# Designs tried in a protein design chat: VH-VL binders against DNA-3-methyladenine glycosylase 1 (mag1). Part 29

Target 1, 206 residues: DNA-3-methyladenine glycosylase 1 (mag1), of Schizosaccharomyces pombe (q92383)
Amino acid sequence: TKAEIHLSGLDENWKRLVKLVGNYRPNRSMEKKEPYEELIRAVASQQLHSKAANAIFNRFKSISNNGQFPTPEEIRDMDFEIMRACGFSARKIDSLKSIAEATISGLIPTKEEAERLSNEELIERLTQIKGIGRWTVEMLLIFSLNRDDVMPADDLSIRNGYRYLHRLPKIPTKMYVLKHSEICAPFRTAAAWYLWKTSKLADYTK
Below, E stands for the ipSAE of ESMFold2; O stands for the ipSAE of OpenDDE; V2 stands for 0.75 times the mean of E and O plus 0.25 times the DockQ between their complexes.

## First folded at step 22 (VH-VL; framework fv_dusigitumab)

Design R04 (from Q04 with heavy chain N54D G59Y, light chain D31N D94E; at its last look DockQ between E and O 0.49; V2 from the best seeds 0.00; counts 0 for: pae E 5.7 > 2)
Fold by OpenDDE, look of step 22:
Structure R04 (fold): chain C 206 residues (1-206), chain A 123 residues (1-123), chain B 111 residues (1-111)
Amino acid sequence: as target 1 above (206 residues)
Amino acid sequence: QVQLVQSGAEVKKPGASVKVSCKASGYTFTSYDINWVRQATGQGLEWMGWMNPDSGETYYAQKFQGRVTMTRNTSISTAYMELSSLRSEDTAVYYCARGEYDFWSGYYYMDVWGQGTTVTVSS
Amino acid sequence: QSVLTQPPSVSAAPGQKVTISCSGSSSNIGNDYVSWYQQLPGTAPKLLIYDNNQRPSGIPDRFSGSKSGTSATLGITGLQTGDEADYYCGTWDESYSAGWVFGGGTKLTVL
């Protein structure tokens, strides 16, 4: 892929990493899901294994009477205990309520509108919502909007990825990641994928 | 060499508890999940749950919730599975298995298996 | 009983091709990646195929996997006596009681 070619050409470290990990295999979504749905999924995934988070998410989806994903209005009015029974923490429930309100107000754009907004615009816009940090928006950008140039620099796995890549004695800062990942553009999402993969390599150490 | 080595065979009475250990070597212990899968004699594989050695996060199959506890000691790269209130139907070979998970691609599979631990529950 | 359905047994002569089916639903095979496991008699399972059609290192190319819709298939060409084993498919199920699920297993006999 173009991303692999680009990254492999950056320096010997990247070349080696790409070779060790192998082919870039992103999880691309072809479904047209609304941003608020993906944000809820992202919130569910915070501090949890994705599969476990998906279980919570799926239980949440099943609450709907019509078999569809709960509407923002339904979420707004949903009983706290019902949401807790799905497995959400109180904090996350608060975030879900905020997401619902933000969607109703139009702060969270429709899929169509989101596709016309830049990464930075979406980050700026959506991080205004309680419980939605930059990381959560970046997950939306990567997994819902299929953006190719996203570097989740605050992600611990990504930072550890650079620790590995650059053979650093300590985990680097977010700023370090942002600085050194600039050359990965316009394929920073792929770069992030490879960085995450570093923890799976045979010579990886914490 | 990546391997999982499990503790020896156990014989228990009904109502007792059993704790099986699984020692990992040849890889970064905290980078992979540990799954537990059992197999009764002549039967198929039954997934019990997984444990994330890094965070300690667990996810149990509904069938075993409230009766199974999965833990780990990271200093010795060892995972543990404790099953309480044992019944005769819990007689099986219990396996630990390394879980490969890709957060970014959504892949999941079990690529390394322990040799198995036979647990016999009998009066 | 198993969420994923496999034929109880298949058989073929050495050198022949066999296929093992794994049937699920939209909540499992239809939604996630399938892996296959080989279990030789008296041994622990071994990963044979992951991500529908990928082979781990050391697995010969005469083993293949495919997925279509809510079904998966394991193919074995050039059957050898050493292939006599139980084969299990597995995947994540996203039903209300979400979890990893295995097929019931298929006993492959080499005639």
Scores: ipSAE 0.663, ipTM 0.881, lowest interface PAE 0.9, mean pLDDT 94
Fold by ESMFold2, look of step 22:
Structure R04 (fold): chain C 206 residues (1-206), chain A 123 residues (1-123), chain B 111 residues (1-111)
Amino acid sequence: as target 1 above (206 residues)
Amino acid sequence: QVQLVQSGAEVKKPGASVKVSCKASGYTFTSYDINWVRQATGQGLEWMGWMNPDSGETYYAQKFQGRVTMTRNTSISTAYMELSSLRSEDTAVYYCARGEYDFWSGYYYMDVWGQGTTVTVSS
Amino acid sequence: QSVLTQPPSVSAAPGQKVTISCSGSSSNIGNDYVSWYQQLPGTAPKLLIYDNNQRPSGIPDRFSGSKSGTSATLGITGLQTGDEADYYCGTWDESYSAGWVFGGGTKLTVL
């Protein structure tokens, strides 16, 4: 891809990382989904391993008998015990209700509307919602809106990816990641993916 | 060397419970899921569920929902699977297996397996 | 019957090639990655192939995997008597009872 070529050409550290990890293969499952659906997936993922989160999310997707993801109105009116049965914590259920209300009110845009908004506009607007932080909006930007140039710099796995990439003695700060990822533009989303994948490498924890 | 070592064979009566342990070594226990898979004599593999050792979160196969409990003790890097209301059809070898699904790439596999624990349910 | 369909058995002589199929649907193989597991007689399963076609370290390149549509294939060339085992495909299934599924298994006999 253009991203693999760009990243491989930056320096020897990036060239080695792209070679070790292999082809860029992002999760495309949310590519055609509305923003509120991805925000719910990201909330499900908070503080959980990916597959646990995906299992909860898949059960939630299956609540409707017609095979459609629950509408914001259905989520607003959904019984607490139904969401508990999917595996959501009480705190996450509150976040889902907030997402539903914000979608009905128009604070969370449709996908069509979101395509017209910048990353910065979406982050500023959506982080005002209870239960939605910057990381959650960055997941929306990456997985639903397919923005190519997003760096979740405060993500611990991404920060630890730079520790690995630059052979640092400790996990660097958000600011280190922001500065050193500037050269990855306009493919910072792919850079983030590669940094995340460092956790799978044999010498990751050294 | 990454390794999963399971507790020894069990013989149980119908209606009892069994708790199988799985001790991890050679890696960061909380960084990977623990899956439980069983295999009756001469049969294929049957996935029972997995547990996230960091959070304690679980996901159970529908068939076992309500009868299985997966837990862990992170201080000794040990996962547990408890199956209640045992029936003769629960006679099988029970395996723990290390695995991971990542949010970013959406894939999963079970890369390290325990040696298996034979559970026999008989009158 | 199994959500993932594998032939119950295959056989071939040492040095030959075999393929083992795994047929699924759009709710599993068509939408997710496939892994393959080898189970030698009397032993625990062992990861053989992950991410459709990737080999973990220590697995020789005569083992290969591929995926097309809703089907996956394990290929084994240069068969050796030590390859005699049961082989299982596995993947995530998104249908109503969402969860991990294994194929029914394929017994490989090396004659």
Scores: ipSAE 0.060, ipTM 0.588, lowest interface PAE 5.7, mean pLDDT 87
ESMFold2 (binder alone), look of step 22: mean pLDDT 91; pTM 0.943

## First folded at step 23 (VH-VL; framework fv_dusigitumab)

Design S01 (from R01 with heavy chain Y107E, light chain Q54K; at its last look DockQ between E and O 0.09; V2 from the best seeds 0.00; counts 0 for: pae E 6.7 > 2, placed apart)
Fold by OpenDDE, look of step 23:
Structure S01 (fold): chain C 206 residues (1-206), chain A 123 residues (1-123), chain B 111 residues (1-111)
Amino acid sequence: as target 1 above (206 residues)
Amino acid sequence: QVQLVQSGAEVKKPGASVKVSCKASGYTFTSYDINWVRQATGQGLEWMGWMNPDSGETGYAQKFQGRVTMTRNTSISTAYMELSSLRSEDTAVYYCARGEYDFWSGEYYMDVWGQGTTVTVSS
Amino acid sequence: QSVLTQPPSVSAAPGQKVTISCSGSSSNIGNDYVSWYQQLPGTAPKLLIYDNNKRPSGIPDRFSGSKSGTSATLGITGLQTGDEADYYCGTWDDSYSAGWVFGGGTKLTVL
């Protein structure tokens, strides 16, 4: 792919990483979901194992008896105890409520609107919502909107990825990642994918 | 060489607890989950739960909720499974297994298995 | 009874082909990757197939996996006496009580 060719051509470190990991396989879903749903998924995933997060998210999805994802209005009015029973923390419940309100007010755009907004516009717009940081929006950009040039620099796995890539003695900062990932444009999402894979490599050390 | 080595056979009385260890080597311990699976004689495989060695997070099968505890010591790359309130039905071979997971694709599977630990519960 | 359903046993002569089915639902096989495990008598299980149809290193191409809808199939061609074992399918279940689930296992006898 163009992404693999670009990354492999950057330097010897990237060339080695691409070779070790293999072909770029993002396995992105083409299913259309509203941004507020993906944001809720991202919030559920914060600081949790993916399987744990998925369990919480799936329980939340199943609250509705009609098989549909809860509407923003339903989430706004949902009982705290029901949400806690799904496994959400109090902090995350506040975030979900904020997401619901922001969706109702139009601050969180529809899927159609989101597709017309730039990464920067979405980040600026959505980080106004309580509990929604840049990382959460970046997850939306990558997994829902299929953006190709996103680097979640604050992600611990990404930072550890650069630790591996550049053979650093310590985990680098977010700023380090942002600086050194600029050359990965316009394929920073693919770069992130490869960085996430580093922890599975045979010579990886924590 | 990637391998999981488990502790030796255990014989316990009903009502007691058993703690089985699983020592990992040949890979980064914190990069993979540890699953526990048991098998009674002549029966099939039964999944008990998973533990992430990095965060310490766990997920248990409903059947074992409140009775099983999965922990780890990262300094020695060792996972532990403790089962309390033992019954005769808990007599089985217990396996630890390395869990591969990718959050991007959602894939999950167990690619490396320990040799198994026989736990016998008898009066 | 297991969440995933397998035939209790299958048999064939050396050199022949056998298939082992694994049926589930939309919350497990329908939504997640299926893996297969081989357990030789008196030994620990061994990963045979992962991600529906991928073979780990060291597994011969006689073994194949496929998935369609809520069902998965293990195929073994050129059956050998050494293939006599129990075979288990497994996958993640995304139901309310999420977790890993195994099939009931299939005993393969080489005649």
Scores: ipSAE 0.771, ipTM 0.909, lowest interface PAE 0.8, mean pLDDT 94
Fold by ESMFold2, look of step 23:
Structure S01 (fold): chain C 206 residues (1-206), chain A 123 residues (1-123), chain B 111 residues (1-111)
Amino acid sequence: as target 1 above (206 residues)
Amino acid sequence: QVQLVQSGAEVKKPGASVKVSCKASGYTFTSYDINWVRQATGQGLEWMGWMNPDSGETGYAQKFQGRVTMTRNTSISTAYMELSSLRSEDTAVYYCARGEYDFWSGEYYMDVWGQGTTVTVSS
Amino acid sequence: QSVLTQPPSVSAAPGQKVTISCSGSSSNIGNDYVSWYQQLPGTAPKLLIYDNNKRPSGIPDRFSGSKSGTSATLGITGLQTGDEADYYCGTWDDSYSAGWVFGGGTKLTVL
């Protein structure tokens, strides 16, 4: 792909990483889903490792007897203990309720509407919702809206990916990631994916 | 108890089609992919494809593209695999398997398997 | 032309340790998780190892997995006669016209 060619041409660190990880193969399972569904998945993932986050989201996706993802109205009216049983913390449950209300009011756009908005417009608009930070909107941009140039710089796995990439003695700051990822534009989403994949490499903790 | 229960053995003539069913229970059917894997007598496992019961989306192995169709009926939690233009080399045990996935990385593995359906293609 | 290469057979006595290798490439093992499946005679396969080295509930810790570069290894210690089975590695392959792939399988014989 154009992203793989771009990244592998940046420097020797990126060339080696692209070769070690291989072809760019992002998760596309949320590509056809409405923004509120991805925002809920991202809330489930906040401050959790990916396996635990997937388990919570799968339980939530499976609440309805009709096999469909809960509607915003169903989430608004959903009992606290049902969401708690999925594994959501009380804070995350508040966030789910806020997402539901914001979807009903139109603050959270439909997927069709969101496709016409810029990354910056979506970040500015949606981070005003309780429990929705920049990282959570970046997950929407990457996984539901398939935006090519998004770098979740405060993501722990991304920061640890730069530790690996640049052979740093400790996990670097958000600002380090922002600065050093500038050269990855316009393919920062692919760069983020490669940085996430470092956790799969045999020498990750070295 | 999570389980996948498949339809019974089938005997078919060359050129016919076969449709194998796989009924899921003990979990939300639309939350996991269904894979189809076959195994000829004394041979290894051969992956045929996956199907997402929520969306109906499929991905077929290249070898079977054009003659395999994977579908579902979500109201009865049942997946189907249909293989057309059968040949004697299609004689095998056909398994369905539930696919677990990681939303982040796309990690994938098959955690629950059906009991298998023997399909015999003979003249 | 198996995409993932496993030895066709291995054998050992009860109580011994065996390893089963699975060799692939950067388009599969090198960029994705490996899982292992046990198939006892006359039965369906069963998930044994996922995420390279994690065990599902009910799998004893004498089964272990590891991954290095483009190769994965299944280890079995304290070998029992009931472990006699076929063992398959599996992973996602990203090469053109790709999909899921299994290794050719390894028959473990307990002597």
Scores: ipSAE 0.015, ipTM 0.521, lowest interface PAE 6.7, mean pLDDT 86
ESMFold2 (binder alone), look of step 23: mean pLDDT 92; pTM 0.947

Design S02 (from R01 with heavy chain T28I Y107T; at its last look DockQ between E and O 0.56; V2 from the best seeds 0.00; counts 0 for: pae E 5.4 > 2)
Fold by ESMFold2, look of step 23:
Structure S02 (fold): chain C 206 residues (1-206), chain A 123 residues (1-123), chain B 111 residues (1-111)
Amino acid sequence: as target 1 above (206 residues)
Amino acid sequence: QVQLVQSGAEVKKPGASVKVSCKASGYIFTSYDINWVRQATGQGLEWMGWMNPDSGETGYAQKFQGRVTMTRNTSISTAYMELSSLRSEDTAVYYCARGEYDFWSGTYYMDVWGQGTTVTVSS
Amino acid sequence: QSVLTQPPSVSAAPGQKVTISCSGSSSNIGNDYVSWYQQLPGTAPKLLIYDNNQRPSGIPDRFSGSKSGTSATLGITGLQTGDEADYYCGTWDDSYSAGWVFGGGTKLTVL
């Protein structure tokens, strides 16, 4: 891809990482989904190992036997114990309810509307919702809206990815990631994906 | 070399329990799931469940809930599967398999398999 | 009666091409990535294809995978006698009985 070529050409560290990890293969499962669906998936992922988060989200998707993701109205009216049984904490359930209300009111845009908004407009607007931080909106940008140039710089896995990439003695700060990822533009989403993959490499240490 | 090495064959009586071990090497044991899959002679693959070695969390196939327990000892990079109340239809080869999960891609697949452990249940 | 349906057998001559289908539903193949496993006689299964169409290192490019809607396909070209094996598709099932599922398996015979 253009992203793989760009990243491989940056320096020896990036060239090595792209070779070790292999081809860039982004998650397309949320590509056609409305923003509220991805926001819910991202909330499930907050402060959890990705495997645990996926189990919670899969259980939530499966609430209806017809295979359709719950509508905002269904989530608004959904019993607390049903969401608790999926594995959501009480705080996360509050966030899901807030996402549902915000979608009904139009504060959370449709996908079509969101495609016309900038990354920063979406971040500023949507972080006003209880339980929705910058990272959660960055997940929306990456997975639902397919924005190519997003770097979740405060993400612990991304920061630790730079520790690996640059052979640093400690996990670097958000600011380190922001600065050193500038050269990855306009493919910072692909760069983030490669940094995420570092945890699977044989010489990776936490 | 990423490798999963399982314990040896077991012969059990109906009503007993069996505990199969799976020792991992060549990778960070706590960074991947361990799955257990069985196969009766001449039959297909039957998934039994997954276990996250880092947290100890498990997810069991509904057929085996109540009879299966999946555990680990992280200090020796070893996973265990215990199946209780054995009966003749539990006679099978039991495999452990490393589960690759990637949040960003959203996939799950079993990339490295143990050699299998034959469990025979006979009176 | 597997959740994922595969033909029980397929066959073709050496050097030919075969395809093996795997039919599922919106709760599995329709929403989740498919992987394929090769089981040579008397051996453990081996990952052949992941993420619908990706090959692990060491798998020759005559093995290919694809997915369309709720169906997945494994393609094998340039058939060799060493390709005789059972082939299984697998994926995550998001339904109420959620868990991993395998297809029933397909026996490939090279004649």
Scores: ipSAE 0.060, ipTM 0.630, lowest interface PAE 5.4, mean pLDDT 87
Fold by OpenDDE, look of step 23:
Structure S02 (fold): chain C 206 residues (1-206), chain A 123 residues (1-123), chain B 111 residues (1-111)
Amino acid sequence: as target 1 above (206 residues)
Amino acid sequence: QVQLVQSGAEVKKPGASVKVSCKASGYIFTSYDINWVRQATGQGLEWMGWMNPDSGETGYAQKFQGRVTMTRNTSISTAYMELSSLRSEDTAVYYCARGEYDFWSGTYYMDVWGQGTTVTVSS
Amino acid sequence: QSVLTQPPSVSAAPGQKVTISCSGSSSNIGNDYVSWYQQLPGTAPKLLIYDNNQRPSGIPDRFSGSKSGTSATLGITGLQTGDEADYYCGTWDDSYSAGWVFGGGTKLTVL
């Protein structure tokens, strides 16, 4: 892919990483999902195992008997205990309620509107919502809007990825990641994917 | 060399508990899940649950909910599976298996297996 | 009964090709990666195929995997006597009670 070619051409470190990990295989969906749904998924995924988060999210999706994802209005009015039963923490429930309200008010755009907004615009707009940080929006950008040039620099796995990539004695800062990942543009999402994979490499050290 | 080494065979009475250990070596213990899978004689593989050694998070198959406990000691890279209220039907070979996953790709599979631990439940 | 369905047995002569099917639903095979495991008699299972069609190191290219819709297939070409074993498909199920699921297993006999 163009991303692999670009990254492999950056320097010897990237070339080695791409070779070790192999083909770029992003987990992206072509399905049209509304931004508020993906934000809820992202919130569910915070500080949890991927499969555990998916289980919570799936339980939440299944609350409705009509097979549809709960509407913002339904989420707004949903009982706390029902949401807790799905596996959400109290903090995450507050976030879900905020997401619902923000969607109803129009602060969270529709899928169609979101597609016309830049990464920076979406980040600026959506981080106004309680419980929604930059990382959460970046997850939306990557997994829902299929943006190719996103680097979740504050992600611990990404930072550890650069620790590995540059053979650093300590985990680098967010700013370090932002600075050194600029050359990965316009394929920073792919770069992030490869960095995430570093923890699975045979010579990875914690 | 990546390997999982399990504890020895166990013989238990009905109603008792059994705790099987799985020691990991050759890789970073906290970077992969540990799955437990059992197999009765002449039967297929049955998944019991997963445990993430880093966070301690677990997920159990519904069949074993309330009866199985998966834990770990990171200092010695060892995972444990405890099954309580044992029945004759629990007689099987129990395997630990390393689970690989990532948030981004969504992939999951078990790439390294222990040698198995025979647990016999008999009166 | 296993969530994933496999034929109980398949057989072929040395040098021939065999396929083992694995059928599931939209909540498992339809939504996640499939892996295949080989279990030789009296031994622990061994990963044979992961992520639908990827081979771990040491697995020969005569083993192949594919996935389409809610079904997966294991292919073995150039069948050898040493391939006689039980084969299991597996994947993650994203149903309400999420977890890993195996097929019922297929016994491969080399004639």
Scores: ipSAE 0.593, ipTM 0.872, lowest interface PAE 0.9, mean pLDDT 93
ESMFold2 (binder alone), look of step 23: mean pLDDT 92; pTM 0.949

